# Ledger of designs, part 11: VH-VL binders against q9yfq1

Target 1, 117 residues: q9yfq1
Amino acid sequence: MLPVNPRDLEKMMRRLGIKVEQLSADEARIVLGSGETMVFRSPTVIVMRAKGQPPMVYLVGDYTVEKPREETAAEITEEDVALVAEQAGVSMEEARKALEESGGDIAEAILRLKGEE
Below, E stands for the ipSAE of ESMFold2; O stands for the ipSAE of OpenDDE; V2 stands for 0.75 times the mean of E and O plus 0.25 times the DockQ between their complexes.

## First folded at step 17 (VH-VL; framework fv_teclistamab)

Design u6 (at its last look DockQ between E and O 0.44; V2 from the best seeds 0.00; counts 0 for: pae E 3.2 > 2)
Fold by ESMFold2, look of step 17:
Structure u6 (fold): chain C 117 residues (1-117), chain A 123 residues (1-123), chain B 108 residues (1-108)
Amino acid sequence: as target 1 above (117 residues)
Amino acid sequence: QLQLQESGPGLVKPSETLSLTCTVSGGSISSSSYYWGWIRQPPGKGLEWIGSIYYSGSTYYNPSLKSRVTISVDTSKNQFSLKLSSVTAADTAVYYCARYEYRYGWYKAFDIWGQGTLVTVSS
Amino acid sequence: SYVLTQPPSVSVAPGQTARITCGGNDIGDEYVHWYQQPPGQAPVVVVYDDSDRPSGIPERFSGSNSGNTATLTISRVEAGDEAVYYCQVWDDYSRHYVFGGGTKLTVL
């Protein structure tokens, strides 16, 4: 088993020809294939190096996950509501509700209001 | 293409501060891949690394000299500088500036050197 | 602290092979760089990362590194190879560059 503290780990790895270096870091970010990002604040960073190999980085600490940015559904404007209300012959409140149910699609909102009448 | 040139006084009195500037031409000092270093060589003797600087201002210093050395960078002038305080005759040397690459956790060779400038410490 | 040991001088006849050693504890775990310094000139890297050659350096310059010894080998030595040769590593423990004391190559 690997030792718990950095000094004991260094001794073990040096016996195997592996250099161990601890780095100070303010933040680390891992951007995942999903688009999410793991964010580590003030992690412990341990770099292990041997000739003939790329460095290996051992990252220790808590993290949070930032989700990818989402697009907001189409904005419903007062002009849109007024248009639906006028075209469908309904109140502003009814038009707004129909637009919300239709994801901001004016034509769909009008059709719903007229199709159920 | 990229060149390094040392400049500064060739004579410094004992107890004063040695001050040198290295000018980078044919390329930018603002590089994520390179460190900029100072090396000295007393006449007839070997090479001694003094210290290095990254363009953001982070420094490494030879422990034997650390208490007397300041290395700084001015990216707007494409220059980095050495100050060595409280000099004695033992600080008489040819002073070189040079660069080296830092790649994937490895510190590489000094691949480009200036021509060197002799600084003599004498009354 | 980490010390690199080089012989002060090496003499070889023209056309022969010169071998310049650089000793250090477990130096085989380090990448070793070699510099040629002709008289009155700045050093020039001739081998880096143990055995790699920069562009413009002849194939007759080569390097090896294992155990406690790195070696710079110069085949078919010419008079123009007379120079002082330095080995160099980065010491992770002390976080500084270490140079060997230099080896003067003389071509007799």
Scores: ipSAE 0.200, ipTM 0.659, lowest interface PAE 3.2, mean pLDDT 87
Fold by OpenDDE, look of step 17:
Structure u6 (fold): chain C 117 residues (1-117), chain A 123 residues (1-123), chain B 108 residues (1-108)
Amino acid sequence: as target 1 above (117 residues)
Amino acid sequence: QLQLQESGPGLVKPSETLSLTCTVSGGSISSSSYYWGWIRQPPGKGLEWIGSIYYSGSTYYNPSLKSRVTISVDTSKNQFSLKLSSVTAADTAVYYCARYEYRYGWYKAFDIWGQGTLVTVSS
Amino acid sequence: SYVLTQPPSVSVAPGQTARITCGGNDIGDEYVHWYQQPPGQAPVVVVYDDSDRPSGIPERFSGSNSGNTATLTISRVEAGDEAVYYCQVWDDYSRHYVFGGGTKLTVL
């Protein structure tokens, strides 16, 4: 339980050998093990540090929980394949494979193909 | 074994820019646990922290030198560098690069040092 | 700015105990690190995080930190211990590494 007065909190914690810092943040995100993300907007951040202990961070404010974005498999177009093939100097089949492995990212596909040279 | 080595000119003219590079060997500069710093020591004087850099490029500078100091990192070369502009005789010193750990919210001791390099400011 | 105060010099006879102090406001709330610097050499950590010793540093070196004073203690002092010793802290307020002025240890 945090005292209402930050000065009182600091004083109390100092007696316990705990350093307290209050920070302002525009946003805080916590990626949960479930894949969901807690998003705090404009939270108050309180950091408590003590020697020999991991720090404790309190996020004070409202938060929302966002579900993991379903990676929509980017539709690989023939144009994309042709572009990758041309830029990397490989066959259409090789380019297609690289694009599939890169989730449709043209730049990444090209880098993969060039890195194999 | 991780080692640090300073390199650069040992002589700089007044008003010019002092430039030094620290080369890290035996390990990667791209560690999330460590900062890379510069410390200097004028002849017969004590130690003064100049500044530090994280592999991401985040920097801390000594307030007294902030206006003249630039520290940069090149992860591809496993190096970080110091630039000190508008030098005077007061900037004559042995310059050290060193590493320190950041853990549990605490900045730790400089645990690995270079041998240091003397930079003399003279006309 | 945060200031660390060390005595300029300490003298001890061989086999005796040397104590080097580092004064700072509420320094006990900070981790204090100690460096040994022999003449013409780079500094080496001898005590870190108030009282921990790096591998290779003799147990004769110890540290303590409380209140407004940190202390480096060197027991059974040897001629090879003659050096300048610096204390250091990170100041969270100014975001600044601060060194003490250094203490020259002379072995008589």
Scores: ipSAE 0.576, ipTM 0.793, lowest interface PAE 0.9, mean pLDDT 93
ESMFold2 (binder alone), look of step 17: mean pLDDT 93; pTM 0.940

## First folded at step 18 (VH-VL; framework fv_teclistamab)

Design v1 (at its last look DockQ between E and O 0.31; V2 from the best seeds 0.00; counts 0 for: pae E 5.7 > 2)
Fold by OpenDDE, look of step 18:
Structure v1 (fold): chain C 117 residues (1-117), chain A 123 residues (1-123), chain B 108 residues (1-108)
Amino acid sequence: as target 1 above (117 residues)
Amino acid sequence: QLQLQESGPGLVKPSETLSLTCTVSGGSISSSSYYWGWIRQPPGKGLEWIGSIYYSGSTYYNPSLKSRVTISVDTSKNQFSLKLSSVTAADTAVYYCARHEYWYGWYKAFDIWGQGTLVTVSS
Amino acid sequence: SYVLTQPPSVSVAPGQTARITCGGNDIGDEYVHWYQQPPGQAPVVVVYDDSDRPSGIPERFSGSNSGNTATLTISRVEAGDEAVYYCQVWDDYSRHYVFGGGTKLTVL
């Protein structure tokens, strides 16, 4: 259990040969293996170092978990390409490229092609 | 075998800028485990750390010299350099370039040194 | 600023043991490194990380670090050991490499 008083924590850890540094951060993000991201807002960051050991970092604060935007790599269908090409007045190749860049979002692809971004 | 060699003028006039280059041979400066530093030693006196640079360009400077010191790195040439502006007689010293390890948050010993180069500030 | 204190000189007879101290507040919490600098030469690490010895450095050189004092011990001192020895630490607070003032070891 981390003592509430940073000074007390430092003292305690020092007795154990551990150097403690407390930092303030505006934001911390941890990208999880699942693809989710833990987002800490204004966390306290505690860095603990001991001789011969890798450092340990503690994030103290509330966090939210953001799901990866399922970029449903919407299989860009030929129909989608054709639609974008027709709506934007561009070639099929240009439309395909725009769709790829837009992650398959037809509306975004059209906007990109029309210069409205 | 990794070697460091200092180069630059041995004489600098007061108020001018001291410029030195350290050439690294026998290994790459682009190592994630090491910083590259400058240390100086006035005649008959002790050692003073000037600053260190990481291959990415991140620098640390001696607070007493920070306003006058610039360290840069050229990874393409496998070199790093020192500039010390507004020099005075007090800046007369043997200047060493050296490598020091960084490991798990610890800045460690300078394990490889150049031979050093004397820079004299004189009118 | 963090300060490392060394005695300015230590004298020993050949074959005896020399001890060079380096004082600093809570220096035991820091890695201490020791350099040997023969006259007219660049420094060389003789002890690093408190007590580790680089390859090529004789076993006669050893280091310890606890509390407020680090110590370089040179056993069976030889004439060739005559040099100035510096202790060094990295100060995390000031983000500064700090050297001691150096100790001149004289072999009598």
Scores: ipSAE 0.528, ipTM 0.782, lowest interface PAE 1.0, mean pLDDT 93
Fold by ESMFold2, look of step 18:
Structure v1 (fold): chain C 117 residues (1-117), chain A 123 residues (1-123), chain B 108 residues (1-108)
Amino acid sequence: as target 1 above (117 residues)
Amino acid sequence: QLQLQESGPGLVKPSETLSLTCTVSGGSISSSSYYWGWIRQPPGKGLEWIGSIYYSGSTYYNPSLKSRVTISVDTSKNQFSLKLSSVTAADTAVYYCARHEYWYGWYKAFDIWGQGTLVTVSS
Amino acid sequence: SYVLTQPPSVSVAPGQTARITCGGNDIGDEYVHWYQQPPGQAPVVVVYDDSDRPSGIPERFSGSNSGNTATLTISRVEAGDEAVYYCQVWDDYSRHYVFGGGTKLTVL
């Protein structure tokens, strides 16, 4: 079906008891459960509502996907490395590597090292 | 608790600009939930909405007045204002400021009103 | 533009029920708000969204809205209810607030 002009859509929906409002936005972001973000630049936002119902919102426009911030090593201190090495029963070198892979999260690093056994 | 108070001159000469300020007290004008509006009532007549403003500066105006109306907001003073240009005797009215909630097509009632201020256009 | 029609006046004896109507094409598809304006005072909302009451408004005030008519009902009317009552909607087509012309309630 051909796309409907926003004004024609509004008239048609009003006849059916559905109110339509078009908004211009500078940006819209949808943060997905995966951690990825859909980024719409200058989208058209269409709000549809009927009395007694929550509104529905449509985003119209192109988007890009931003990956979640890749896990990176947080500032890793020698104290952190020593703690992981002690708790996991591994060398300092192995502990540092695990901490780097875990973004500096001590608990995650320990679990990974123990879970590899 | 939240109160609105109109202020400004009560007398304006024909062809000049009517200028009013509404001061918000007991709450913040910088609210994502509310628009701030101006409504007028000529003596012995009904209510007429003039326009409303969001604290970011976004406005809606009565189409019949839009060419002569400017509503603005000063969040640092917790105030919003009305300017109505080129006034005539027909613009003599009690002017109210009031607030209403807006959420994307859900226009709520004007739940808080100022006491109103009479502005007379004469000379 | 969208027009809301109210009777100019309604008279009722104390203790009885007043009904104030607000007519508009398909007004039942809109949320209707009602304001009380006592003489010399600013309006006060008494019913919003057709039938909801703000905190502090007695249950004697109620509203309904269907088809082409919204109605404000005031039961057990008191002398203090004497005021002008305005209905109001937002008109999505013309994108502005519309008030009815007002109804003067007289308590005999």
Scores: ipSAE 0.029, ipTM 0.622, lowest interface PAE 5.7, mean pLDDT 86
ESMFold2 (binder alone), look of step 18: mean pLDDT 92; pTM 0.940

Design v2 (at its last look DockQ between E and O 0.51; V2 from the best seeds 0.00; counts 0 for: pae E 4.0 > 2)
Fold by ESMFold2, look of step 18:
Structure v2 (fold): chain C 117 residues (1-117), chain A 123 residues (1-123), chain B 108 residues (1-108)
Amino acid sequence: as target 1 above (117 residues)
Amino acid sequence: QLQLQESGPGLVKPSETLSLTCTVSGGSISSSSYYWGWIRQPPGKGLEWIGSIYYSGSTYYNPSLKSRVTISVDTSKNQFSLKLSSVTAADTAVYYCARHEYYYGWYRAFDIWGQGTLVTVSS
Amino acid sequence: SYVLTQPPSVSVAPGQTARITCGGNDIGDEYVHWYQQPPGQAPVVVVYDDSDRPSGIPERFSGSNSGNTATLTISRVEAGDEAVYYCQVWDDYSRHYVFGGGTKLTVL
């Protein structure tokens, strides 16, 4: 009754006017309304299509949940880089690198450059 | 408005490789919604799909031509190309480039066509 | 391989209705597209997804698709409708586009 053979399943679905396609994927991500992300590694993706309907997509496999980032990254401006370079006594390039590593936090970048951690 | 234009030699010798380029203007070839295809029509005969390419380089080919055909894309030039190897007189045709939409697993109609270019295979 | 069958020609008087068929096994399960090719010109899609018209195509062009037959209907045929008409599907199993052989519409 229930087919265990993928070829036989596809034939059964086609008799019902349903097209079945199995895709391989390296990764699948579902970004939830909560901001969490379901991450599937190497899932099986099964697409079932019929005329007049949007396709149905099955993701088959284990997943992990990535929590949303608690904070948004601050925009790094040339003014910020210049301030860090001036206060820490370093080049603009060094200041930019430190600011990028600190997520745009000027005070933290200065502290890192002055040998504080 | 988006337009497609075929270019390339109109005469190719037997056993050589037919090479055509389609230039996309008035829009970008780098689109998640579209594939870019080649269709040919021998004089006085019907249409034959040759193959299609996605801007990432993924291709689908007509099984009857697959061993001789290569389609490629150059997104920096907004172009895609056809190479058909080992041509004979049977490959004499008008060659069209065209785009078609992808919609929820459906590969859909060719909604924009080039004007076509005749390629004659002759000594 | 999947084959689409069209009549080679259809003749119709001006003002009458032309019906052009496209036969294929279970073609009703596929979206059928129709192209008009006037003499010496590139094809133009006139009906897509069985029954939808692109902007700029007159309402007298219509389509239907069920069972083993899709049909392009051209009402109130005009001399300017003389062209070859091709049907087309995408065949998921062989992974290629299939065109019908074309139907020449003659307006007498």
Scores: ipSAE 0.161, ipTM 0.655, lowest interface PAE 4.0, mean pLDDT 87
Fold by OpenDDE, look of step 18:
Structure v2 (fold): chain C 117 residues (1-117), chain A 123 residues (1-123), chain B 108 residues (1-108)
Amino acid sequence: as target 1 above (117 residues)
Amino acid sequence: QLQLQESGPGLVKPSETLSLTCTVSGGSISSSSYYWGWIRQPPGKGLEWIGSIYYSGSTYYNPSLKSRVTISVDTSKNQFSLKLSSVTAADTAVYYCARHEYYYGWYRAFDIWGQGTLVTVSS
Amino acid sequence: SYVLTQPPSVSVAPGQTARITCGGNDIGDEYVHWYQQPPGQAPVVVVYDDSDRPSGIPERFSGSNSGNTATLTISRVEAGDEAVYYCQVWDDYSRHYVFGGGTKLTVL
């Protein structure tokens, strides 16, 4: 159990040969292997270091888990390609490439092709 | 073998800016494990850390020199540089560039040094 | 500011053991590094992280660190060991590398 007083924590950990640094952060993000992201808002960050050991970081605060935007790889349909090609005045090949780069977002693909990015 | 070499003018006039460059050879400056630092030594005196820079451009400076010191890095040239403004006779020293590791949250020893270059501040 | 205190000089006869101390508040909680600087040369690490020795440095060089004092020990001192020795730490509070004032080792 972490003492409420940072000074007391430091003192306690020092006895164990551990250096403690407490930091304030506006936000902390942890990208999980699942693709989800833990988002901490205004967490307290506690960094613990000991000689010969990797550092330990504690995030203290509430967090939310954000799911990866299922970039539904919107199946770029031939219709989508045609639409982008027509709107941007480019070849079907160029339109397809732009759509692929834009993750299937037609509007973004068109903007990219028109140089508005 | 990684080597560091200082270069720049050996004479600087008072109130001018001292400029030095450290060239890294035998390895990349763009290492995630190392910082690149400047240390100086006035004649007959001890060592003083000036500052260090990470390849990303993150810097640490000696508080006593912070207002006058600028350290920069050029990853494309595998170099990092020191600028010290408003120099006086007190800034006469041998200037060393050196490398130090950052690992497990610790800033470690300067393990590789340049040979040093004398910079004299004189009118 | 964090201060490291070294004796200005230490003298030893050849074959004897030299001990160079580095004093600092709670220095035992910090990693201490030691540099050897022969006259007219750049410093070289002889002991790092309190007691580790770089490759190429003789076993005669050893280090310890506890409480408020770090110590560099040079056993079987040779004439070639004559140099100025500096201790160093990183101060987390001021985010500052701090060197000791240096100790001149004279081999009698």
Scores: ipSAE 0.542, ipTM 0.788, lowest interface PAE 1.1, mean pLDDT 93
ESMFold2 (binder alone), look of step 18: mean pLDDT 92; pTM 0.940

Design v3 (at its last look DockQ between E and O 0.43; V2 from the best seeds 0.00; counts 0 for: pae E 2.8 > 2)
Fold by ESMFold2, look of step 18:
Structure v3 (fold): chain C 117 residues (1-117), chain A 123 residues (1-123), chain B 108 residues (1-108)
Amino acid sequence: as target 1 above (117 residues)
Amino acid sequence: QLQLQESGPGLVKPSETLSLTCTVSGGSISSSSYYWGWIRQPPGKGLEWIGSIYYSGSTYYNPSLKSRVTISVDTSKNQFSLKLSSVTAADTAVYYCARHEYRYGWYKAFDIWGQGTLVTVSS
Amino acid sequence: SYVLTQPPSVSVAPGQTARITCGGNDIGDEYVEWYQQPPGQAPVVVVYDDSDRPSGIPERFSGSNSGNTATLTISRVEAGDEAVYYCQVWDDYSRHYVFGGGTKLTVL
């Protein structure tokens, strides 16, 4: 079938009981179950409605994917550094670096240090 | 029990601006579910929708009147208003304010109406 | 623009059934609202979404809508039903509420 001009397409869909409206939007965001967000800038929004059915919305355009906000690294205390240094048999400087690389996870930092030495 | 009441001058000169206010009582104008509308009825004739407003300020107008109509809302006073500019004798009518629901893409019936106020346009 | 056509008047005897039609191209694809306006009073919705009835409206009022015709049916008509009845749709393409011209129901 050849492409139908917009006016003819709207009339054809109306005959089938489908209402079509094209909207312009500044932005659309879809937050995914992963926590990532699809970001559409200036998309074309096509809304289709019919009696007795849920509305259907189509987004037309390119999008980018934004990752969820990174969690704040766990606070590293001087007590934590001393514990890692003692348990792994390393300097305070080495323990602090390992804790920073491990996001403040004491057990992980110790395991890294013992595995490297 | 939510009620709507129109107020404003009952007589307007030709070429001037018709101005009406609708006061909402027994409920809040700030509702995500409802639009607030104006409908008019010339004496002995049918109903004509003028326009509707959402409490955020978003409006829809009858295309035949759009160039002359302004509808506004004041949520602090629980009121919305109509201005119709450049009036003629053809704008003589009973003016109603009314509420209608908006539900998931569908504009619904006007379920609550004011009592109406007659506005006469005459020299 | 979209037009809704109603007969100007309908007359019925008490206890009989009144049928008021509302014609429009593909009106069956729209939700139709029906209003009752007694003399000198504001309109009141009596049927919405083609066939649903607001709380407080007698079950004698019913509606149907298919093809190019919507119909308001009032069974066991009473003298108190005498009023003008309007049909109404939202025309999404013009973004416009459209009313029919009204039908005066006379109870003989």
Scores: ipSAE 0.218, ipTM 0.656, lowest interface PAE 2.8, mean pLDDT 88
Fold by OpenDDE, look of step 18:
Structure v3 (fold): chain C 117 residues (1-117), chain A 123 residues (1-123), chain B 108 residues (1-108)
Amino acid sequence: as target 1 above (117 residues)
Amino acid sequence: QLQLQESGPGLVKPSETLSLTCTVSGGSISSSSYYWGWIRQPPGKGLEWIGSIYYSGSTYYNPSLKSRVTISVDTSKNQFSLKLSSVTAADTAVYYCARHEYRYGWYKAFDIWGQGTLVTVSS
Amino acid sequence: SYVLTQPPSVSVAPGQTARITCGGNDIGDEYVEWYQQPPGQAPVVVVYDDSDRPSGIPERFSGSNSGNTATLTISRVEAGDEAVYYCQVWDDYSRHYVFGGGTKLTVL
């Protein structure tokens, strides 16, 4: 358990050659490899530094996990399909399929279609 | 090889603003590991840190000079600048620009210096 | 404000060892940097992170830091070592680079 008194923590860590700094933050966000984001509201941030070592940062507080906003599949508009079809020189059906596979990214869809040639 | 060079007027009148520019060559100022600082040295006296700037524009200033100092960075020109307002004779000094690393939560030594430029405040 | 205290001058004969001290409260908890400034020249780091030596700096230069005192040691002093030496730390509390007053090393 972290000592409740920041001063006591500092004293203890100093004996170990560790500098401790306590900071207040309004929000902290950690983007996880899974794509989820940990969101801390008003956390206490404790930074510990020692010579020759990378710093350690502790976030103390409650947090929520936010799922990546499902990129609302950008509504593939008929205009988008037409654009891709024209640029890639393919049928509307092929363009639509490429857009669907590219999550609505026009540039990626075009590249995909051109790369298949 | 990374080099720093100070430039600006060598003479400034009292109450005016001292303006200097440091040009970085042989490397980019847009490094995530380094800050860019100004240090001055009055004739026959010691060194005084004025302030430092990160390429993003984040600045740290000497508390004693904070009210008069502005440091800026121009990444497109690979330069950073110093402005010191309301100068007096006490601001006469050799002004150095220098680089210092920030790593693992520590501000490190000034490892690369310019040659320095003398700025004299005189009427 | 955090203050670093250096002796104003140190004199040594050639071939002898010079020791320059830098005093500060709990300075041992901070990284100490040492600069050499020859007359009319810009400062050069000779010791950083208490005891590390930059490339190109002779092994004769060494540093130590503990308690309230950091020390720059220059062994086998040469005439070319005559300069003013400054210690420096970053003070986390005031967020300020602090230099010592400098020590003039005279080679007799």
Scores: ipSAE 0.492, ipTM 0.779, lowest interface PAE 1.2, mean pLDDT 93
ESMFold2 (binder alone), look of step 18: mean pLDDT 92; pTM 0.935

